VHH binders against Putative ABC transporter glucose-binding protein TsgA13 (tsgA13). Designs and how they scored, part 36

Target 1, 363 residues: Putative ABC transporter glucose-binding protein TsgA13 (tsgA13), of Haloferax volcanii (d4gpw5)
Amino acid sequence: TGGDTGDTDDTEASETTASEGTTSGTTTGDVETTDGGGPSEGETVNAAWVYISEIGDLGWSWAHDQARQAVDEQYDWLETEYTEAVAPSDSERVFEQYAQGDVDVIFGTTFGYQDPMYAVAEDYPDTVFEHATGYRTRENMGRYMGRIYEPRYLAGQATGMVTENNTIGYVAAFPIPEVVRSINAMALGARSVNPEATFKVRWVNAWFDPPTAREAANALIDEGCDVIAQEQDSPAAVRAASDAGVWTSGYNAPMGQFGGENYLISPIWDWTEFYGPTLESLHEGSWEADAFWGGMETGVPMLDEWGPNVSQEVKDQVAATEEQILNDELDVWAGSAFEGESDEFLFQEMSSFVEGVEGEVPS
Key: E = the ipSAE of ESMFold2; O = the ipSAE of OpenDDE; V2 = 0.75 times the mean of E and O plus 0.25 times the DockQ between their complexes.

## First folded at step 20 (VHH; framework vhh_ozoralizumab_d1)

Design u4 (from t4 with I28L; at its last look DockQ between E and O 0.87; V2 from the best seeds 0.81)
Fold by OpenDDE, look of step 20:
Structure u4 (fold): chain B 363 residues (1-363), chain A 123 residues (1-123)
Amino acid sequence: as target 1 above (363 residues)
Amino acid sequence: EVQLVESGGGLVQPGGSLRLSCAASGFLFRSYRMYWVRQAPGKGLEWVSEISTGGSLTKYADSVEGRFTISRDNAKNTLYLQMNSLRPEDTAVYYCAKGKTWYQWGSGDFDSRGQGTLVTVSS
């Protein structure tokens, strides 16, 4: 008996719901270019500098203030103010005071000012903020730093060439990426001409502490370092080396007058090459928050003049290497663990030593 | 030893142009501000122009403002002075001069100068 399996062909009528194409009118929101609240063209620009140490430090704050004085002299439309020896814990108040006083731009010149300046910048959107050495930015907050590792490498070569026992001392500030980068660059430079060169590091745990910096330099000399380099805001380590008749490289400002007959050369700053263009952009109404990271090509990071007893051989070697750096023919980090790293990494993440630097970066 | 060698001087008519060059050696050129100075016949040394280490700042004497342009090429250790709209009163020996430092902008203070190049503006 043939069971008639009735194939009920349930033709499900697929209702083609016509999706009405809602033409989302792309409202081109006119991004009102909020005219950055800089002074109008032809108005006076009021600028303030905040320094971590006294201008009399003959180093970091001094170099910044020389540049302030330069732009103050150069531009008739510029009025300048400054506050020196401001601890990071007091910097927020100082920034607010300037902003409330209708200063157009505030330059904060030490790493520890980053967070205070970032906080104040939010509350004063019409004031421009520029922070040295830090990495944080806002719409109204730029940052600036030079690639000082370039002249560090060059100064490092000089140390590698003059050392007789292959032991170089480094008086360091803090175990942060900035300082580690400088130590590493100098060590790489030294080892490029002297593979046996080694570095001993002593930490001061301050940017400006001349007594401790001197003690650190003397301790390194007692340990057998015949060259002393440094990263301090003062010439105290350079003076200690000079007093001991030891070769020395300074930092931040010209230090030949303190290094005596055993002076080599120092990585230094000319901040006029940053402050000038920055202030001009403010005056023209074209300033935008950016991250300045200029090398020796800008003139911001550079070398001072050679010491009186540096050989022509050392000068010629360093000059040849400087030309290669300037022509992008030499990467300072080539052959190191940091070859191929991003500028962001080099700026804010470097936390280990290269070969030839003794010990470990303190955590 | 610091060496500064000027070139590009010559005879030019009023309203003409010249470009002076200065080749620098024996010091770290990029580490110093540079100057042009001039000495007219029977007159003292006159400051003409100043340029910062990277060239971001330039300054001119009132007598040459808007007519002269100072520039530098640090890669070539060379200082330049473009002189336009030259006048008889611009007749002088022009000297390239080395600043004492990069700082103290506007002081007009230099520690070395070249042998100079003669610029004569005459009809």
Scores: ipSAE 0.887, ipTM 0.947, lowest interface PAE 0.5, mean pLDDT 93
Fold by ESMFold2, look of step 20:
Structure u4 (fold): chain B 363 residues (1-363), chain A 123 residues (1-123)
Amino acid sequence: as target 1 above (363 residues)
Amino acid sequence: EVQLVESGGGLVQPGGSLRLSCAASGFLFRSYRMYWVRQAPGKGLEWVSEISTGGSLTKYADSVEGRFTISRDNAKNTLYLQMNSLRPEDTAVYYCAKGKTWYQWGSGDFDSRGQGTLVTVSS
């Protein structure tokens, strides 16, 4: 339908989402009175997940699906289903199919679902929609994401402490604010303990492309990087680093089995800490469209376990810094070009590198 | 070096309450599901309760549901079990246990436990 071209709800929802709900990592209810859709209080909840990739990718979709499995096991009033490997161009049909059926809530897990979901949410006001990584909302459409840059900063410290060449490679997805934010946070973390550390970035221009990610990792190693970090929906870069005997930090999912003897640690997701409370609110009839922007205090963005050869000195440094982040005693962005920027800016507008990251963000 | 140290056990009357604590060290406590398990005299280990990394999900054995409450304080690396309306069949050594991962909720799989704390429910 044609409401999307003149819709002023973006401005109001974006303002409310960015200014209040993103700072504490709690759903403080910047939108305090919202009459979203959803099931009647106390009844069965039918929930569907729509994933960009296969749930066996051991990455982004895998992490979401582990949380779906957890809530499915937990709640006897909950029925779950999912559709995997849904390209954004097909997603409107999939959302409509679910909304026309008996599904009460639809979770869409990639940025490219934003406009398709936004359109469908207008046509199905009795259905609840939750969109990961996006910034558009409606009365019946919330959004959610975690401040992964917090554990990225911590993993960054580990990279800065273990590098001997002071050159860390980053196998990146797309040059968008989400990815630039992660690169910058990791670089700031590394340089907080090693001012000489530098990052080299290679852009895969895909979230999931294991062959290209492996090739990018190998190219970075050939350029002298002795630590490989990554932002991909697979362990391919971690495997490449392991095969080369190079320190490595993964993403999304625990990757110790792929990193071997030089595995460091990974920023990962535990989406159960979002999906559990969200589904309970739907079951209780109290769900409201809001913007979840949780940090490590929520448990959603977190670190997995350390690799087998990581020194106690590295572990102690990261633990001390983690405590400071959790106690609001350390601003990840302090001293950088982004000090003092709003959460909305960090989320939607970051498009340049901090000091220590070589080159410029492609435009 | 994973260490789990349980405390708070003791002798109580039927219908009484106890609060167990478990001090954890040597691992990233906040990154793991945690369990309480117990062993009654002459019995094997029995799963009692499970809690997710941030505490948003909790699960209980049928025999304790509604009477026991699991909780965690990630800032203090401490796991708790509030035990109310205790019964003689709750008599056991209670162990704090570390889950293998954050995921596989409900699997019952853990890889470490403490020495336990004895709870005796008797007149």
Scores: ipSAE 0.686, ipTM 0.877, lowest interface PAE 1.5, mean pLDDT 88
ESMFold2 (binder alone), look of step 20: mean pLDDT 83; pTM 0.839

Design u5 (from t4 with G99S; at its last look DockQ between E and O 0.84; V2 from the best seeds 0.80)
Fold by ESMFold2, look of step 20:
Structure u5 (fold): chain B 363 residues (1-363), chain A 123 residues (1-123)
Amino acid sequence: as target 1 above (363 residues)
Amino acid sequence: EVQLVESGGGLVQPGGSLRLSCAASGFIFRSYRMYWVRQAPGKGLEWVSEISTGGSLTKYADSVEGRFTISRDNAKNTLYLQMNSLRPEDTAVYYCAKSKTWYQWGSGDFDSRGQGTLVTVSS
C-alpha cells in the first residue's frame, strides 16, 4: 500500500483572498487571473519533468520523455528540462529546486512523488504542479493518468486467443490499485474470448528491476504459462519470454524488437496527447488543477502494432472490441465484481482479483 | 497490408475550397502520426502537414499554414485535409502517408502512402 488516502479537508481556501471581482481588460499585457498558478497568457512557458528512472529505460520514463521531446519540438514558446533517476526520497529537493528557479510547471511522473510534490506545492503556490498516477491535488497541483486498462483489456483478448495451455503469466510490479486494475482488465479481456483462460501473477515489488522481472517471467513459464504479460518499466519480461519461445505482451513502450517472432502486442502510452493541451492551457493562461483520466479516445493509452505472427482472426477480434471502447459501447468491467464502480473507486480502491486470476492480492 | 485511399480531389477555382479524405486500413491507424504530402506536376514530393496520434499536435508547411487544416477521426480510421483559399500553386496529387512510429514528431519519417487524389486549381 504505497498511497496516501488523500486529505479532502485540506482544500484550504484563501476565502478572503479569493478573486471576488470581475477583472476588466485595460491593456493587452495584463495578467489574466486563474484559480491556479502559471505564466501569463502569451509568455514563454518553462517546464520541467522529474523521472523515477533513466529516459533510456525503454519503459515508463522513456514514454514520458518522448512526449517531452515532441512538445519541445512543437512549441517555440516552450522551454523544457528534465531530471532523471530521481528516487521518491530525493524528489522534494528536486521539486523545490525547480520551483525556486524559473520553472512554471513541474511534472512528477511516479506515484511515490505524490506526498513530496503535495508538500512543495503548498510552499510554492505560484508554480504549477502536475502529478501522474496519484490522487492528491491542490489549487496549483493537478493530477493525470490514462485508462490503460482499456488497451490492457484488448491485449488480454489477444492473450486469450493465442494461449494453448489456457495459462497466462503476468509479471507485476506492486499490489496496488493501479496494477490490480491492469491485471483484472487483462484477465477480463482474455476470458471474454476464452472462458477457460487463467492468470498466474508474480510480484516483482519494483517498477524497474530487470533481473527480478526476468526471473519472475521464467518462473511463470516453468509453471506452464505459454503467454507472458507484464507491468514493468523495462522490457526484461518480454525478452525472457522471447528467449523461451513464448508469446509475450509488453507495456509502456513499443517492444516488438524484444519480443521478436513471439511478440503479440503491448499497451503503451502517448503522453503528447496530455502534455500538448496542458501546456497550451498554461500558455493561454487558462490552466486549472484538474484530474485527467483519459481513455483510448484521447490517444494517451493506446496499443503498439501487432507482432509478425499474430493471426488475422486475433487482429479482427481486437479491432472490433477497440471500436466499441472508442464509441463508449463497452464497459470493460461489465459482468465483473467491479461493474458500476465509480472512476474514483477504480482509480484508488481496487484491491481484489476478478474470476480467472489465481490467488489473492497480497496486503 | 497497409492501405491508404485518398479521395475528394477535383477541379476548383482559385480561392475555392476542397476537403480531402483518406481511408486507412491494415494497421492500427490511431497509433501512428499521419501526413499529407503532395507532388506538383514535374516536381518531387513535398510534405504538407503532420498530425499526432490523437490530433493534439499539428504542423504545416509554410506555404499552406493558415489555409489548410489537418484532422483525423480515429473512430472511423480517416484522415482529412481541409483546403481553403486555394491557389494555382496548390495544384498537385495529394497523398496521405503513415509515419513509422508514434514518436519522433517532426521527423518526416513516413513509410507508406496511398495512390493519391488530384487537386487542380485553375480558372
Scores: ipSAE 0.659, ipTM 0.870, lowest interface PAE 1.7, mean pLDDT 88
Fold by OpenDDE, look of step 20:
Structure u5 (fold): chain B 363 residues (1-363), chain A 123 residues (1-123)
Amino acid sequence: as target 1 above (363 residues)
Amino acid sequence: EVQLVESGGGLVQPGGSLRLSCAASGFIFRSYRMYWVRQAPGKGLEWVSEISTGGSLTKYADSVEGRFTISRDNAKNTLYLQMNSLRPEDTAVYYCAKSKTWYQWGSGDFDSRGQGTLVTVSS
């Protein structure tokens, strides 16, 4: 009895639920280009600079103030103010005072101003803020720094060529990426022409401490350094080297007058090439917050003039290398542990020494 | 030794144009402000124009404003002066000049100048 198992083919009627295509109306939100609260075209621009140290005789704050004076002289529509010797702990108050005074733009010129400026910028959206050497930005807060490692590399070559015992001293400020990058660039430059060149580093733990900088330079000389480089806001290390008859490279400002007969060359800043265009953009109503990271091509990071006794061979070598850098034919970091690193890494993350720098970066 | 060699001078009619060049050597060209200065016959030296190290700032004497343009090519160590709408009163020897320092602006102070190039504007 063949049980005819009737396979009831339950044809499940797949209800084709017509998915109503909800036309998501892309509301093109008119990004109201909030016209950045800069002065209207043709109005007076009021600009303020805040300096970490006294303007004094050369150095970091001096270099910034020379540029302030240049733009003040250049632009009839510009009014400038400044406050010098402002500690980071007092900077927030100073920024607020300027912003409350209806200053259009405030330039903060040291790393320690980053967080105070960032905080104040939030409360004053119609004021433009520009921060030197830091990495934080807002809609109304830009940042600026030059690739000083380029002229550092070139100055490094000069040190590598003139050293007789292959031992170069470096008077450093703080163990931060900025300073480490400068040391590394100088060491790479020196070693590109003298593979036996080595660097000894002494840390001052200050940007501006002339007595300690001098002591550090003298200690390096006593250790056998026959060339002294530095990263300080004063010429104190340069003077110490000069007094000892040792070759020297300065920083930030032209220091040849302090280096004497053993002066080499210094990586320096012409901030006019940043402040001029920045203030023009503000005056024209085209300013936007950006991260300026210009090299020697901009004129912001550069070299000063050679010392009086530097050989033509050294000058020619450095000039040839400078041309390669400017033509993008030479990467300063090529062949180092930092080859191929991003600009962000080079700016913020570099925390170890290249080969030829003695010791370790302090933690 | 600092060398500045001017070229491009000549005879031109009123309303004409000339472009002067200055080849610089013996110093780090890009590390200095540069000037044009001129000396008319029987007159003293007159400042004409100034340019910053990177060329972001330019300044002109009132007598040439809107007619002359200063520029530089740092890669070529060369300074330029484009002179338009030339006038008889622009007749002078034009000199390229090197600033004493890069950080001063508007002073017109220089420590070196070339041999000059003669510009004559005459009908």
Scores: ipSAE 0.903, ipTM 0.957, lowest interface PAE 0.5, mean pLDDT 93
ESMFold2 (binder alone), look of step 20: mean pLDDT 81; pTM 0.825

## First folded at step 21 (VHH; framework vhh_ozoralizumab_d1)

Design v1 (from t4 with Q104E; at its last look DockQ between E and O 0.64; V2 from the best seeds 0.76)
Fold by OpenDDE, look of step 21:
Structure v1 (fold): chain B 363 residues (1-363), chain A 123 residues (1-123)
Amino acid sequence: as target 1 above (363 residues)
Amino acid sequence: EVQLVESGGGLVQPGGSLRLSCAASGFIFRSYRMYWVRQAPGKGLEWVSEISTGGSLTKYADSVEGRFTISRDNAKNTLYLQMNSLRPEDTAVYYCAKGKTWYEWGSGDFDSRGQGTLVTVSS
């Protein structure tokens, strides 16, 4: 029974499914380059400064205002104005008033202005904001500060070389990372040339309080400090040290005239080296929000001139170290607990003392 | 002691160029404004140019604007003056001068100057 195995030739019809190429129209979203609301090229730039203290403080606000005056004199296309002695609690209103006017850029020059400025900047996107010493930014808000710890380290070396009893006093403002960083840098500088150098810190809890700063300096001198450094807007601590015949280092502005025969050197600012380029960029329409933290190479943080009785040996040592810093051959934080830390940490998080600073950072 | 030593002066034809240098010592160079000033034969001292501590600001006398360029190298403690398109009226002793400080920009006030270098522009 021959089973006729019928070869059913199943012709599988290959249905050629035409893949409809869905041309996904790449909607090139026109990124509206929000033309950063700076003045057009060749227009007048209107700039305002807001100061925490009076420009007559001979310190922080004075240094900023000297730079304002410098750029005002330099640029025919620049109009400048300022408001002095603005408390942080009043700063928001002042920023808003400028932003509602014809001001193109507002410089806020103290840490306490950070949050008010940040809030106002959101509401005024066409106004440029620059904040000194803070960490917050926006598209229309930059921040700026110098690496003042570099000249602090150098001034620290001078203190370490001149001290006879290895006890240095520091009149401090607030227990914040900025001040802690400065104290630490100064201590590291001192100890780089004198491993036995120690620092005593007194806190004023103000940027500008001449009576309390003087009292703090005198208390440190009574405790046996034979060198007085300071982080105050006034020269009061420098004057107190001078009156006592104690070596002294000032801050923010040239203070040699107040330090007398026992003046060393001070870390100071020339903000023209920031404001000039910043305002030029605004005038050219190339300004962008950034986080400026320039060192001594920029000219923003620097030293003033040596006191009249500082030895050549001290000057030579500091000059050699300055060259190493400028050539990136020396890290001021090398060998410390802060070696290898990020710029963000150094700027915002430093909250403990290095070896040789007595006590603890107040919480 | 403050020392300022100018160099690079010489004889040049009209339309020529020179570059002056000033080596500074005895002070913290980068902490001061610097100046060039000049004195032509039989004339008084004339301000030529000013530069800020980091060099972000530069200022020139109208007589040299667009022809001269002031610059500095703080790492070398050196001030420069590039002089282009020189004219017979640019003939003078050129002095490097130290500002009193970094502030009071545009005052033209200096407290020290070098011995100078002679620039002669003649056909």
Scores: ipSAE 0.879, ipTM 0.944, lowest interface PAE 0.5, mean pLDDT 93
Fold by ESMFold2, look of step 21:
Order: C-alpha cells, then sequence, then structure tokens
Structure v1 (fold): chain B 363 residues (1-363), chain A 123 residues (1-123)
C-alpha cells in the first residue's frame, strides 16, 4: 500500500554494545504482538538499555547495569544488550536502531532521552519503551523512578545526630528539582532529630566530575561542615571527607570502602526490583504502560550498610523511621512548605529550599 | 554483630512439609541478597536457594525447584523457606546465609551464616 511515509532512517552510530551472557547481533525470531504492545506470552524477550554514561563509574549507569546483569543471569528466556555513553542528541538514532531490530523493550535511563524516546515510541507501536526519571508516557511507553527522597530523609537523620557543629555540607549536582528534592529531604530528616542542623550546598554543575566534587567537599569542610553528603556519580566527595576525618554519606552505590572510619551510610538503588517484575510481565504478555513511582517498600530506593563507628542510637532512630516509611505512616514532606504538593510538582517544580538550608536555589 | 537465627526444623515423613524461619539482626537485612544452604550428615555445604533484596528474583538448586519456596519479610527482618514434598535426601542442617552485596546475583557467595536448624525426613 502506498500513500504513507514513515521515512524511518537507520542511522549507523558508532556504538559500543555489550550484553552479559549474550553477544551483540541481530537475533532471528518471530516476535508476536499481543495486547499491551509487547512480545507474546512465553516468547524470548530481547531487552536493550541505553545509558548516558559509562557503566564502570560506580554511579547512576553502574547501578542500572548491575540490575541488567542480574536479570540477564536470572532468566533463560531473556537476552540483554546495552549502549553506553549515548548523548541525548544521539539517542533518537539509537532507539530507532533497536526498535527496527528484534528488540522487544528499550530502557532509556536519563531525563534527556524523554522527547527522543517519546517520538520513536509513536513510530514503533509494537516495541515497548520504558523511560527513567521522566513524566511522558504512551500506550507503549512507560516511565519509572524511585522515591530516593525516602532514604535521603533517613540518611539525613543520621547526619543530624552525628554533627557536633550543626553544619552539614552537601555536594550537589545541578540546581534542578530532582536535586533540590534530595537536599530538602535530607535537611528535613536531619532537623526531625536535630532542629539546629543547617545545610550548606555547593553545586558541581555536573553529575560526574571527581576533581570538582572533591574541591567542593574540601571547601565545605573549610567552611566548618563536620558532615559531608553528596549527590554525584562518583565517590570523590566521600573520599575527600574520609581523608579529612569528617563524617560522610554517599549516593548511588555502596561507599563504605571509600568513607572509612567516618562513613555513615548512603542512599542507593537496586533497580533489580523494578526490572525483574517488568521483564516478567513482558514475558507473560501482561505488561502495560505505567508510571512506576516506587518507595522503599519496593526495594528500589534503599540504604547501604552503616559505617563502622555509627552508634546504636543512630541505627535505632533510623530503623524506627524506616519502619514508618515502609508502612506508609510517614510523609517526608509533612510540616514543610511542600506538604500536600503533587508528585508532578515534586518532579518538575520544586525550586526552593526548606528551612535549614542556607541560601537560595540558583536559577 | 551479624546474627542469623534459624528455626522451624523437625522430623517429618516423606511427602510432608516444613516452614523454616530465619531472624536477622546486626545489619540492614533488606539491603542484602539472602540464601538458604544445607549440610547433610557427613557432607559439605550445598547451596539451596537465593533471594534478591526485595524478593523480585529467586533462584533454586535443581534438586529443590518446584518444591521449595524462598521468601522474605523485610519489615520483620525475617527470611523463610517453605519446603513441600519433602524427600529423605532433603535431610540436613539448614542454614540462613547473608550475601555479600545486593548485586552479583547468582554468585553463590555469602559472608555470614546462622547456627542452623535440623530437618529430618524419615519414613
Amino acid sequence: as target 1 above (363 residues)
Amino acid sequence: EVQLVESGGGLVQPGGSLRLSCAASGFIFRSYRMYWVRQAPGKGLEWVSEISTGGSLTKYADSVEGRFTISRDNAKNTLYLQMNSLRPEDTAVYYCAKGKTWYEWGSGDFDSRGQGTLVTVSS
């Protein structure tokens, strides 16, 4: 039939593709479409991940890829592959390449992939798309994120209990709602147990810049901060705090080996608890586009283990609060300027600090 | 400081069922993969089952698949093993074991175990 355009080009990008337990390449097979836009029940599932950065960074992409490796090991019916270091401007081409092949589901793991993926999903309705951190969906495009502000609040309580100067430093990435949300949650946690606690923020203006993150941590220590928290895709701020003998909390991955004697704890991710059920639903033919927004009850946002010198009193306080979170008995935002705000607001519009955080969010 | 205390073992006839429990303390239970392992009289440790931090992934030795179910209750810091259709060869001391990390699924590595609970399956 003529009269339709489509004009779908395969742009051959220079990509590095690696799949644990399988090799890259076109897989032959008939992918049957059912309701929900995915592969037929019981068929092999071919899944691809697209990452903004390299998977070896012990950061955001590393955490996603550990979960890819786990599901690849678990499911004999699953083949996985990935493409790393894909800039958002190149991502449409990468999504199209996968959708034109035999890939059944494509996971895009950074906000900048939202609009490129949204466009490709319209052109490839038989392929499933899942987008992390965004807010757009289609019949064949779901979205997912975890409520990391829950373990941020818990780590915040630990910072509030251990500080002697009542001054906590936060080495932050970008002044965007995602990061402001985390800073605010940590401050609320600290002040829930120590109303005198205050936070000083330094913006690296990068997710990954170890030299700048270390410099920011040292500057905060020089300003009198006796606890350093961070939101970076590296352990550099944690290492700087450890070298200075200052309490520290990390992010993304377990960081005890970097924090040493003054390590507190870190908010971290186990994406296995999202990818496992999602891939099973695809295999079973029951997948539907949805807006996953999982808290600690799902296991996706969580805490790593306590540092060696953290007191039992701190551990007990955090455990009691964690129980409240797990039972839906605690609203992190209660009593704050953000109490009652929608998830949409929290996602896209939070641009100011809660009480106890010094200064203003840069524009 | 890691403490793992198994319970629920006993004597059952072939075809019977038992439910083992493991109470965990001294670590953040929900942040680790967990295992059941067992040791038959005069034998070495044998891997039985593994469960991910939130329970979304489970894995079983071929000898128990379809008969045993691993589960966890992270709010109670408790690991479980439901054992159905028990056979004489399932006779062993069963140990709860803590994985080293949340990741490296399927590695079989653990760094702590409990004192065990005896399961005897005998006609």
Scores: ipSAE 0.727, ipTM 0.890, lowest interface PAE 1.4, mean pLDDT 88
ESMFold2 (binder alone), look of step 21: mean pLDDT 82; pTM 0.830

